# Designs tried in a protein design chat: VHH binders against UPF0159 protein Ta1429. Part 10

Target 1, 206 residues: UPF0159 protein Ta1429, of Thermoplasma acidophilum (q9hib2r271to476)
Amino acid sequence: EKVRLIKYSNEREEMQKVLALLMYPFAEDASGIISRIKAMELSEASAILERIRDLRKNRRMKVGRPFEAVNYVFEVTTNYGAFRDLQRHRFLSIVRKPLTVSYGFDVPPIIAKMPDLSEEYAEAMKDAERVYRIIKERYGAWIAQYAVPFAYRYPVVFTTNLAEATYFIELRSTPQAHFDLRDIAIRMYNEIKSVHPSLAGIIKFV
Below, E stands for the ipSAE of ESMFold2; O stands for the ipSAE of OpenDDE; V2 stands for 0.75 times the mean of E and O plus 0.25 times the DockQ between their complexes.

## First folded at step 4 (VHH)

Design s50 (from k1 with E102D G103S S109F; framework vhh_3k1k_2; at its last look DockQ between E and O 0.61; V2 from the best seeds 0.00; counts 0 for: pae E 11.1 > 2, unsure alone 64.7 < 65)
Fold by OpenDDE, look of step 5:
Structure s50 (fold): chain B 206 residues (1-206), chain A 122 residues (1-122)
Amino acid sequence: as target 1 above (206 residues)
Amino acid sequence: QVQLVESGGALVQPGGSLRLSCAASGFTFSSYAMRWYRQAPGKEREWVAGITGSGGLTSYEDSVKGRFTISRDDARNTVYLQMNSLKPEDTAVYYCAADYYDSSGLYPFDYWGQGTQVTVSS
């Protein structure tokens, strides 16, 4: 899978957490809030989140710190070129292995449309692979990274929270965004939505 | 031991309907969200639908909205995918997944079921 959500918590629990944090500034103590939240029906909790969603009129209105309490771990596989752009998002805590040729490579759409060029491209990638393997054998995987082209796929793991994810997804899902990142953003959104349908509602501008 | 077993896949004509089932065991089923995935030949596995454990809230990918319905029976530890108005593009192996975490704290990706083949063709 290109994008895989590999760690998250139960939505009810996360919703309760978020609501508690949202209410805290307006309450006398945490104990009272906890009791109220525990007694709250899920439908009511969802309604509150919907209301909060509706208060967001544009992407510039951030969802706020309470949503930072909801954490996700993703595994994302994209080409190294696209990864370089992804890496510029500092709010993503990325953990990664050395570059390798083990996961295949992408063919740019423009190249794919031209059979002769596509074939030549593929041969070039294979040549790079051969060079990588030679270097790896002689000098190790770390040094071998120098031979890995941008088009080779590069799986990474990163941690994020719902607030950060919202920002990223809303930013990179726009038509102006690079196609690779847009694809990743949309897939991330869907992954979150699949397990947190209520919380995903806060991601309004996708 | 976590186990997921998909069933219900078949060959159907465009416009037809199928109901997939996923029987789960080895964990507290009612506490966890369930998801359906599908993988077409030569394509990556993609998310299709999800349902939460705590309240039964549902979510769908855009391409199946209005046609597919995910549901669950906690008493039977089973999640379902009702597929209506099927299209050739829906042809794929369908898999179910749970949001269960083992002792490692990671998603049990290794516990995918065998999947069930859905083929939509005239």
Scores: ipSAE 0.018, ipTM 0.468, lowest interface PAE 5.0, mean pLDDT 89
Fold by ESMFold2-Fast, scan of step 4:
Structure s50 (fold): chain B 206 residues (1-206), chain A 122 residues (1-122)
Amino acid sequence: as target 1 above (206 residues)
Amino acid sequence: QVQLVESGGALVQPGGSLRLSCAASGFTFSSYAMRWYRQAPGKEREWVAGITGSGGLTSYEDSVKGRFTISRDDARNTVYLQMNSLKPEDTAVYYCAADYYDSSGLYPFDYWGQGTQVTVSS
């Protein structure tokens, strides 16, 4: 699967945490904030988040540091070219396996449109897989990874927060982004919305 | 074309059960997260449940937790909402939804079904 949400936290608790952090600079004590947040209905909390969403006029206006407290762990399986662009974002604790042929490969769109080149490309990939298998058998996976073309996919696990996810999704869901990253951005957005429907509302410019 | 079609809505007595189905076509269903929403007469549309693309994680609105179960059958391109211990307050039109990027170069779209009516009444 291309994008997989591995871990998230309870939405109500995450919303209470964000609201407490938003109120902190204006309060005399932390215990008073907690009491007020606990007494708040979910609909009231959601209305506050919607108001914050409305105050953002464009993608360059950040959602604020309190939203960095909401964390997600994702696994993304993509080709090395797309991964190079993904690495530019502030994703913490990136963990990956050695490059492998086990997850398939992507054919560049320009090549896919040309039957002769497409067939030749596929043949080159089969040759690379044969070389990979020989090296892996003799020297192991970590050495064999150097025979894997950049077209092959591999999984990467990373952690992100809601503020950084908002930045990534809004930036990479535009038509001008590489289409591999657009697909990843929309899948991440959909994963977040499936578990945090209220918090996902902060992601505005999709 | 991406299409979501809900079915299974009916009139049922309080305490009864229903299973709603949402059939998806036009995209790689198994890799996309899916959501259920509902809209009662005179009220805003509210989120009910969600399931991740891998099917590994599910989430529910507090008022339905323990009574409703979301699941998926990727071989049938279908997501389900099993509704137990139904209450009059569950009366609403139920919708399934997904966000899908059309690789044909079109802008990202929020995809919604047309809805299925659930009525809980004596």
Scores: ipSAE 0.300, ipTM 0.700, lowest interface PAE 3.6, mean pLDDT 82
Fold by ESMFold2, look of step 5:
Order: structure tokens, then C-alpha cells, then sequence
Structure s50 (fold): chain B 206 residues (1-206), chain A 122 residues (1-122)
């Protein structure tokens, strides 16, 4: 899978944390607001989040800091070129491993449209795989990674929160964004939406 | 041990309807999110629809919204995908997945079986 959401928490619990943080400045005490939030119906909590979404008129209006309380762990398998761009988003905590040929490679769309060039490209990637395996057997994986073309896919695990995920997704989901990052952004959005449909509503400009 | 068995795939004409079923066992079904994915030949597996455990909130990929409906029957440990107004672009193998939590933590785990083939004739 290109994008996997591998860790998240129950949506109601996450919504309660966000709402408590949003409402605390207007509450007389913390125990009262926690009790109110805990008793709140899911539909009421969702409606409050929808109103907060509606107050964001454009993507430059950032989601508030309470949304940093919702955390996710993703595994993203993408080519190394896209990984280098992904790591420029300094608010994502990223863990990587040495490059390998084990996850296959991507063919750029412009090359994929040209059958003979696409075939030559695939043969070059297979040649690189052969060289990688020779080097790995003789010198180990860390040295062999230098033989891996950037088109090869590369799994990375990162931890983020809903505020940072919203920023990344809204920045990179536009039609003008680089195709690899746009695809990752849309897939991250869909993964969050699939398990946190109410909270995903805050990601408005996708 | 998690088991998910998809069924209901068939050949249909454009504009037709199908109902897919996914029978689940080996986990506490009512507490977990269920998802449908599809994979067309030569394409990556892609998310289609999801339904949460508690509350039963649904979500859909944009191209199927309004045409597909995900639902669950917790008494039968089954998730359904009602597919209406089918288009040739919906042709794929359809897989269900569960956010399985083991005793070591609350980590979503995707598990699916062999899938069920949906073909919408051109």
C-alpha cells in the first residue's frame, strides 16, 4: 500500500480532547467542561467541528493548536525522489531505513506514455536491481543502497498530528502540486477520513 | 484470528446495481471500523468507503459518493457495500478490511481475503 494509517485512536475520544481544549478558555473550570464534553452526543460534537471548519475561509487560516492533540502514525511507501520532498515538511517526524529494491519502482507518467521508452526504463531498473544485489551480498545493505535509483519505492514511517496533517494535505493536494506529493496527500486525507470522518472535516481545502 | 470473506461480485451492465457482503470473524466486530477497497488490473489498491464502529459514521471516495452506500450489521458481523449506478470505471476486485486491534495496542491492522470481482460491461 502507498499510504497506510497504522496508528490512530478512537474518534470520540479524540474529538473530546479537541473540544475540551477549544472550550476551556470559555469555561469556569476544567472538570465542568470535561463532564459536558463527555456527555455530548457524537452528532453534537460533529456539528461543533463543522462550524469551526466553516469559519476557515481559506487555507491560510490555520487550524488551531487544539488539533495538535490528535495524533497519527503513517507508513508511506513512495519513490526516493518524493521522499526527499516529503522530508522538507519539517513538522513531520520521519524515520527511514536504507534504500532497497524490495518495494518495486515507479515509472514517471511521461515515460509511461511511451511504450518503447517505458520498456527501456524498466530494463534499466532491473539492471540496477541486479547490481544492488551483487553489492549487498559482498558489502552489505548500507553500501548497496547507493546503487538504488530514486525511482525505487521506499517505506517511511512518520508521526504527525491533525494540525500538521491538515497543513500538509491542504498544501500538497492542489492540482499544481508535484504529482507524487499530491497523491500522498490525497491518500492521507482518505485514510484519516476512513477512521475519523468527523475530524477529517476540518481538512477543508483538499 | 481475523477472517474476512467477501462475496456478491458479478458482471453487470452500466447503470446496474450490486450488493457486496463481507463476513467477519475473529475480533469484536462492533467496536472496529470497516473499510472497502478496490483494485483494477495494473492499478494500486484504493480506498472506496469506510464505516466507523461506534456511531456508524460513513465516508466515501469522491467518485463513488452518492452511488455507493456502506453499512454494517453488527448482529451478523457483516459489512455491506451497496453499489448503484455502476460505471465501467468501477470494474475491480473489491476487498474489505478491518481495523483490527490486538492485545499489544490500538494499532489498525488491515486484513482482507481474496476479494470479489465486480465487472461493469462497457
Amino acid sequence: as target 1 above (206 residues)
Amino acid sequence: QVQLVESGGALVQPGGSLRLSCAASGFTFSSYAMRWYRQAPGKEREWVAGITGSGGLTSYEDSVKGRFTISRDDARNTVYLQMNSLKPEDTAVYYCAADYYDSSGLYPFDYWGQGTQVTVSS
Scores: ipSAE 0.005, ipTM 0.414, lowest interface PAE 11.1, mean pLDDT 81
ESMFold2 (binder alone), look of step 5: mean pLDDT 80; pTM 0.801

Design s51 (from a12 with R27F E31K A33S Y100T E102S G103R; framework vhh_3k1k_2)
Fold by ESMFold2-Fast, scan of step 4:
Structure s51 (fold): chain B 206 residues (1-206), chain A 122 residues (1-122)
Amino acid sequence: as target 1 above (206 residues)
Amino acid sequence: QVQLVESGGALVQPGGSLRLSCAASGFTFSKYSMRWYRQAPGKEREWVAGITGSGGLTSYEDSVKGRFTISRDDARNTVYLQMNSLKPEDTAVYYCAADTYSRSGLYPSDYWGQGTQVTVSS
């Protein structure tokens, strides 16, 4: 699987946390916030999130800092170039395996449209795999990773929060975004929506 | 059951020509790159020629370039090796091989034929 959500929290609890943080600047004391949150129906909480969505007129208007409190852990399997771009979006932490040839590789779309060039590209990748296996046998996987072309996919575990995810998804889901990042952004959106349908509603420009 | 069956090997005089055929069955032929190898007495098996699954790309060992031509007929599940200007040093058992991905001899082949003998002698 290309994008897999491997850790998240209960949506009701995450919504209560976000709402408490949203209400904090307007409350005289914390006990008042707790009482309001406990009395709030799910439909009322969802309506507040919809109003926040409606207040954002374009993707340049960021979601508020309280949404940074909702955290997700993803495993993403993609090529090195795409990971370089993901790191530019300031994900909180990254854990990875050594680069490897075990997860296949991506052929650039322009090359994929040219049958002869596509097959030549694929043959070059197979030649690189042979070199990788020789180095791995003699020197181990961490040294062999330096023989892996940037086209090869590998899994990385990273963490993000709902505010950062919203920014990334809205920026990278546009038709003009690079294909690899657009695909990842849409898959992340669908994963978040599947576990947190109410919170996913703040992701407006998808 | 996967099978590769070579045919066309013969005794031929120097400067002569032969066409080898390899009939494939038991796998999706059009998805496989096809290769020809040869093995002379007392020598290791060497890669001779390869053709991609699409048929668009071919490659050859330097000693046979310009003399040998590899081609395929996917409708008949057959790969061919046209050998021209044969030399005594071309004497060998010729093997057909299939690989999922590469026409190059750099990777082991998935499937092998039994071989066909080519002798170039006066």
Scores: ipSAE 0.000, ipTM 0.133, lowest interface PAE 16.8, mean pLDDT 80

Design s52 (from a12, 17 letters changed; framework vhh_8fcz_2)
Fold by ESMFold2-Fast, scan of step 4:
Structure s52 (fold): chain B 206 residues (1-206), chain A 122 residues (1-122)
Amino acid sequence: as target 1 above (206 residues)
Amino acid sequence: QVQLVESGGGLVQPGGSLRLSCAASGRTFSEYAMRWVRQPPGKGLEWVSGITGSGGLTSYADSVEGRFTIIRDNDKKMVYLQMTSLKTEDTAVYYCAADYYEGSGLYPSDYEGQGTQVTVSS
C-alpha cells in the first residue's frame, strides 16, 4: 500500500481537544473549559470548525496551533526522491532502515508511455541493482544504500498532526507539485477523511 | 474516473439485517480509503462509517457503533456495510464515497447521484 493510516484517535475526543485549546486564551479557568466542551453538541463543534474553514482565504493561511493536538501515524511507501522532498515537512520518522532495492521502483508516467525509454529505464535500474548487490555483499547494507537510485521505493513510518497534514496536503495536491507527492497527499487526505470526516473538513484547498 | 455503484438495499423489519455492497472501478481502488454516508428522508447527508485503504482501521458514527460493520475486499474492488439490529432511524439512501487522484486531476467520488435505498419499517 502506498499510504497506510496506522493509528488515529476518536474524532469527538480530538475535536474536544482542539476546542479546549481554541478557548483557553479567553477562559477564566481550565475547569470551565472542560465543562463547556463536554456539554457541547457535535453540531455546535462542527459549526465552529466550519467557521474556521471559512476564515481561511488561501492555503498559506495556516489552521493554527490547536490542530497540532490531533495526531496520526502513517506508513508511506515511496521512492527516495519523493521521500527526500517529503522530509521537508515536519513529520517525525519512527522506524528507519537503510535504502534498499527490495520494494521495486517507480517509472515516471511520461517515460512509461514510451516503450523504448521505458525499457532503457528498467535496464538502468537493473544495472544499479547489480552494483547494489556487489556492495552489500562486500560492505553491508549501510554502505550499499548509497548505490540505490532515487527511483526505488522503501517504507517509512512517521507521525504527523492535523495542522502539518493540512499544510502538506494543500501544498502538495496542487498541479505544481511533483506527481508522486500529489498522489501521496490525496491518499493521506482520503485516509484522514475516512476516520475523521468532520476534522478533515479543515483541509480546504485540495 | 472512479465509478461507485451501490446495491443491497431493500425493505426490512426493525431488528433485521442487510448487507450493502459498493462496487468500485479504477486501477488504484485498493489504495484509497472509502466511506459510507446516508441521507434520511428530508434531511442532509450523514456520515456513517469509514475504512482505510488497507482495511486495517475502521470508524463509525456513534448512532451505528456496535450495529454496523464496514469491510472491504480489495481483490474484488468491493466495500460492504453489514447492518444488524436495524432501527427505523436507519431509513435512508446509502452512498459509498472515495476521492482519488489520477494524472493531472482530482476525481472526487460521485456518490450524490446514485445510492441504494434502505427502508426499515414494520
Scores: ipSAE 0.241, ipTM 0.647, lowest interface PAE 3.9, mean pLDDT 80

Design s53 (from s48, 17 letters changed; framework vhh_8fcz_2)
Fold by ESMFold2-Fast, scan of step 4:
Structure s53 (fold): chain B 206 residues (1-206), chain A 122 residues (1-122)
Amino acid sequence: as target 1 above (206 residues)
Amino acid sequence: QVQLVESGGGLVQPGGSLRLSCAASGFTFSSYAMRWVRQPPGKGLEWVSGITGSGGLTSYADSVEGRFTIIRDNDKKMVYLQMTSLKTEDTAVYYCAADYYDSSGLYPSDYEGQGTQVTVSS
């Protein structure tokens, strides 16, 4: 599996947007909000986000709707089974390719440790690839995708927001989560943290 | 602890039918693809069929496509293999497995259980 963050906005601008949305219901004067936010130092803005983080006692306490305004575009390459589980979250697919055999397949680790079982698994996958190639040549990739076993990987580009990313990361980074999803969740967290270290602070239960 | 328990095997004549069942416990069943694998006498494991967690996609080995159907019931935490037009070549011990590719401890029925024996003979 591989996770890559391919689009995000400037962190200071995103923080200002979140803070404006948080303050809006309590303001008599919109111009006063804008002035205060523009004058706010990064350390002050970060302290407010840390306060919000501290108020969440468990992952069932959702981050507020203002955090839905922060958007990320990710590319994830994973097997079809893991992809189906990702689709249960509120990710909006931007670009989706037909299932394909071009990105390899995942062999369960217990099978990979046993040479005879690993060989049999690989031969079954090669049989599926032969069927895939025949159908693709005659009917094209969109029809051929239905011959691709769920073990095969493929890339998907999707958009998420910081609130949904927080929910996904906190739910799927636990030791009990599916290993593929846990790995994806941790990688997504690290990508967000690398570009938005202050905003990533709201992702508390990881 | 993940457990998978296979049942439904038996002795059938060529051209007959059987339905195998696999009862799953210890994990979030609907989040995992399930598959059937078989081991013919004196041979290695052979992949037979798979179904995604939602049931939205199924896949079959060429040798069984059109004859076998994989089905799942997420409410009952069961996966089934409906086998028709059975051939002597289908004789094997059948195992179910959760398709949890990065978890080395998640396939106990592949290796620890007896599976369910299917014998096709006249």
Scores: ipSAE 0.000, ipTM 0.087, lowest interface PAE 19.4, mean pLDDT 76

Design s54 (framework vhh_3k1k_2)
Fold by ESMFold2-Fast, scan of step 4:
Structure s54 (fold): chain B 206 residues (1-206), chain A 121 residues (1-121)
Amino acid sequence: as target 1 above (206 residues)
Amino acid sequence: QVQLVESGGALVQPGGSLRLSCAASGFTFSSYAMRWYRQAPGKEREWVAGITGSGGLTSYEDSVKGRFTISRDDARNTVYLQMNSLKPEDTAVYYCAADYYGSGLYPSDYWGQGTQVTVSS
């Protein structure tokens, strides 16, 4: 699977946490906030989040720091080039496996459109795969990884918060974004929306 | 051996609905974007809808937006095209295609044999 949501928390609890943090700077008593938030219905909490969403006019208007309190662990299976771009975002942690040929490879869209060049590219990848197999048999996977072209995919696990996920998704889901990252961004959005439909509403420009 | 087998094509009246299925075998289905194309008599084959490997990104030709929905079931190695509010101009042979690179640009890696959809009273 290209994008898997590995870990997330209960939406009601995450919403209560975000709302408490949003209200804290404007309240005289933190204990009063906690009591009010605990008693709040999900529909009422969702209405507050919808109002916050409506205040954002464009992607340059960032979501507030309280949304950094909602965390997600993702596994993304992607090529080295996309991984390098993914690393430029400020995720809390990133862990990867040795480079491998087990998950297939990607070809740049412009090359994919040209049949002869696409065929030549695929053959070059398969030749590299044969070299990888020989090295892996003789010296193991960690040495064999040096024969793996950047086009091959491998799994990466990372932690992100809702604010950073919003920034990444809104930036990388545009039609002009690199296709691999656009695909990852939209998949991440759909994963978050599937488990946290109310909180996903803050991701407005997707 | 790679196979894509479409099913569900039928004669339907204008305004009707139909669901096409495409069953895949012989490749790592979840790694491929899946696309639907159609070809009417005397016309070029045209792209209709696409869905990326995990189902996270869908895309549609303008004339079918709001009427057609593409979806996939990776556990069953199947992609679907739900067609609603069918019009006579939707009459065509519908082809399932697998696009490893997910580019939406030609050519696709694998093609099915096609299934005929006719919209007529």
Scores: ipSAE 0.000, ipTM 0.080, lowest interface PAE 21.1, mean pLDDT 78

Design s62 (framework vhh_3k1k_2)
Fold by ESMFold2-Fast, scan of step 4:
Structure s62 (fold): chain B 206 residues (1-206), chain A 121 residues (1-121)
Amino acid sequence: as target 1 above (206 residues)
Amino acid sequence: QVQLVESGGALVQPGGSLRLSCAASGFTFSSYAMRWYRQAPGKEREWVAGITGSGGLTSYEDSVKGRFTISRDDARNTVYLQMNSLKPEDTAVYYCAADYYEGSGLYSDYWGQGTQVTVSS
């Protein structure tokens, strides 16, 4: 699977955490804030988040720091070229596996449109796979990864927060974004929305 | 001709600080992303920190974020790793690596020989 959400917390608890951080600057005591938030209905909390969503007029208006407290761990499987662009975003951590031929490869769109070049490209990939298997058998996976072309897909596990995820998704879901990152951004949005439908509302420009 | 030479590894107490240096020669340093990796006893090599070419964008593994700082001096062809609040878990051989592409993992164009960091009481 191209994008998989592998860790997230209960939505009610995450919403309570965001609301506590939103209230904190107004100098209420901590126990008063906690008591009010715990008593709050999910619908009431969702209404507050919708008001915050409505205050953002464009994607350049950042979501506030309280949303940095909501964390997600994703596994994304993408080619090395797309990974280079993904890596430019300020994720909290990136953990990676050795480059491998086990997850397939992507053919650049311009080459995919030309049957002769597409066949030649596939043959080059098969040649690289043969070299990879020989090196892996003799020297192991860590050395064999040097034979893996950039076209091959690469699994990456990373942690992001809701504020950074909002920035990434809104930036990379546009028609002008490279197809690979646009597809990743839309899939990340759908994963967040499936587990946190109220919090996902803050991601406005998708 | 290409060479990466790490220095600065030492034995330090928990909570201590240490600065690693990596001197590069034989390539156009400013065109390469620089990275630090480490390998602890009995474990695989892992990425620690990265810095892009002339752009100066930095990235860190989660366990070191806020404690380690990567920086570069292109005039001196040197990359640095400032390590603060050191923990026993940071004990490892630290490696410098250079990538023409701002990429990932163990796929690097050039590697240094490593420098040993030991955090013990």
Scores: ipSAE 0.000, ipTM 0.082, lowest interface PAE 19.4, mean pLDDT 78

Design s63 (framework vhh_8pnl_2)
Fold by ESMFold2-Fast, scan of step 4:
Structure s63 (fold): chain B 206 residues (1-206), chain A 121 residues (1-121)
Amino acid sequence: as target 1 above (206 residues)
Amino acid sequence: QGQLVESGGGLVQPGGSLRLSCADAGFTFSSYAMRWYRQAPGKERELVAGITGGGLTNYADFVKGRFTISRDNAKSTLYLQMNSLKPEDTAMYYCAADYYEGSGLYPSDYWGQGTRVTVSA
């Protein structure tokens, strides 16, 4: 699997936006909040986010709605079966392509450990590729996609907000979670943390 | 299908410096998290430092301030800059690529053969 963070905004500006939204319902005056947030040191903002993280006692306690204002664009290349499971989360799909054989396929771990089954599995995939090629030549890629087994990798570009990403990562990063989604969740966490280390702190149960 | 190859180990005096390298022999590693581990004789293997594809780093407490992990994705090479070396740093050092479960290879760890670091007078 491949997970790439394609688009994100400046962390300081995103933190200021989240903090302003967190303070807004309790404020006497929105302009006063904006002035304070703009003057806030990065270390002070990070400390506030850390306290918010500490208030969450378990993964069922969702991060607040203000964190929905932070958006990330990801490209994920994974097998179609895992992608179907991923789609059950509330990610916004931006770009979709017909299913294709161009990105290879994933062999389930149990099959990968058994040489005879692994070889037969690979041969079945190659047979499907032959059928795909014939259909694509005659009827085009959109019809040919129906010959592509769910094991084949499929790149998709989608947008997620930080609140939904937190929910997904905490739910799917446990050792007991479905192995393909666990891999995606952990890679998404690492990508977010690499660009937004302070904001990533709210992703507590990973 | 890839292999990791470590280099840069050797004998150094206490207080000295070494730079370890880990080169990829056959896979695209820019999207993988990379780690350095070490194992001293008679002890278990322990994590020294890690770096994500995007460059976020993590260090064991016993090396903080002394070691720096970095990567060059264009050259598919991982580095560990080791400063202020102590006799306690004497060990075999291994690099590993974190390749997650579900990618078709389980468990999906790629390990190097190790490079020896000896810190003594």
Scores: ipSAE 0.000, ipTM 0.093, lowest interface PAE 19.3, mean pLDDT 76

## First folded at step 5 (VHH; from s29 with Y107T S109E; framework vhh_3k1k_2)

Design j1 (at its last look DockQ between E and O 0.01; V2 from the best seeds 0.00; counts 0 for: pae E 19.1 > 2, framework grips, unsure alone 61.1 < 65, placed apart)
Fold by ESMFold2, look of step 5:
Structure j1 (fold): chain B 206 residues (1-206), chain A 122 residues (1-122)
Amino acid sequence: as target 1 above (206 residues)
Amino acid sequence: QVQLVESGGALVQPGGSLRLSCAASGRTFSEYAMRWYRQAPGKEREWVAGITGSGGLTSYEDSVKGRFTISRDDARNTVYLQMNSLKPEDTAVYYCAADYYDSSGLTPEDYWGQGTQVTVSS
């Protein structure tokens, strides 16, 4: 599983929270708005979110602060190259492990299409694994990291919110994006959609 | 402004040799994989040979293995394809390609040359 959605909340509750924050500036008091939103049918709440979605004419129009209230935790298992680009998104709080050989390695698509090169690539990765294990046995995991090629995978956990996730997904899901990041972005979108189908609708430019 | 220019294609007798060159301008080859492809009349474009960036690992299609040699000269931003023992079935337009990335190092930017004609006939 390259991208796994670890933590999320009930969609109705998240939608109510977002709607309360969207409507509060136009209300006389908070308790009245919360009561009205709790009584609201799911179909009406979804329709309001769809109208907000429709107001976004291009991806430079941000989804707004209320969507920061919807939180997610993802685990992504990917190579170091893609991890470094994930770190460029400071709104995605990221925790990682030391580099290791334990999760296998990625073969770039261009190498995968060339059988002789694929074999040579795999042998080089196996050589690196052997060296890593020798160094780890003698000197520990932190020093052994120097022997790990960037193609090796490792899991990272990050927390984000729907506003930040929308920005990342819409930025990186285009055909012009780096393949690894595009794949991660699309998988994150599908994970959100599977558990929050109504809220995922705001991720319009994917 | 990246440009790839192939050269060295010619008409040659069976059993002959040619050396193709692919020169780049506007960007270095030094960290990027380079590949040769060929396209015969009425056929799809097919991979022929590749060479990695920093490691210099080479690979070849089975039908050219032992006859063709890919190499690179990073100081001249040039990749070569030495073709020996040429056969009529090697007749094709030969293209070079580079797997560049954008300035962030993360987004692929595929570049192709215009091609050079190789004809092997009696």
Scores: ipSAE 0.000, ipTM 0.091, lowest interface PAE 19.1, mean pLDDT 80
Fold by OpenDDE, look of step 5:
Structure j1 (fold): chain B 206 residues (1-206), chain A 122 residues (1-122)
Amino acid sequence: as target 1 above (206 residues)
Amino acid sequence: QVQLVESGGALVQPGGSLRLSCAASGRTFSEYAMRWYRQAPGKEREWVAGITGSGGLTSYEDSVKGRFTISRDDARNTVYLQMNSLKPEDTAVYYCAADYYDSSGLTPEDYWGQGTQVTVSS
């Protein structure tokens, strides 16, 4: 499994937070909002979210600040090359360990189709591993990172919120996106949907 | 200091199966990634499989993919390597390794077991 949702809150509670924040600009006080939300049926809450979803006509229309209240923690494993692209999304709060050769490596599909080339590729990766180990022993893990090729797998943890996740998923799930990131985006969407089926509806352009 | 102890190595025939175990000392086992390596005679130690800590995500060397399965039992502080469809080329000393990271996010050294011998021969 490449993508795992490791932390999330109860959807009902999250929906209530979102609704409270959505209503706040139009309410007299917070106490009134809270009372109304507590009295609201789940179906009504979901209906409101659906309406909000329907108001989005394209990916450029952001879901808004209230959805930033819903937080997720993901563990994602990609190769370092793909990670570098992921890292460009600054809205993801990424916590990561030093690069290592501990988690294996990906073989590009084009190379994988050619047995001789695949073998040569694997040998090159093994050479990199040897170099990494030498450097790590002499100079430590920080410096050893320089020897890690892009193809080596790199598990990371990052925190995000529903607004940020929406943006990422809608952006990277497109056919134009790199396959690795597209795969991550779709998997993230599915993870969110599995635990937050109503809230996931706000992610409209997948 | 963390100690790792491998077990389960044996002599088996080609096509056979083995399950290796690695028991780790310490109270924070679940937080650390575990790895299996192997070293054949006259060859360098090579990576075989890895499993992350909290997420339990797995990864395999291409030569063992589909045949080997890495798993962990955090309650027992143990990582396993199920090896099926063994080949003579799998003959090696198998080592367990752990990546430990403190609050700083960096541990300079890996912890290694003493290894367990796996021999695949007719």
Scores: ipSAE 0.006, ipTM 0.177, lowest interface PAE 12.7, mean pLDDT 88
ESMFold2 (binder alone), look of step 5: mean pLDDT 78; pTM 0.796

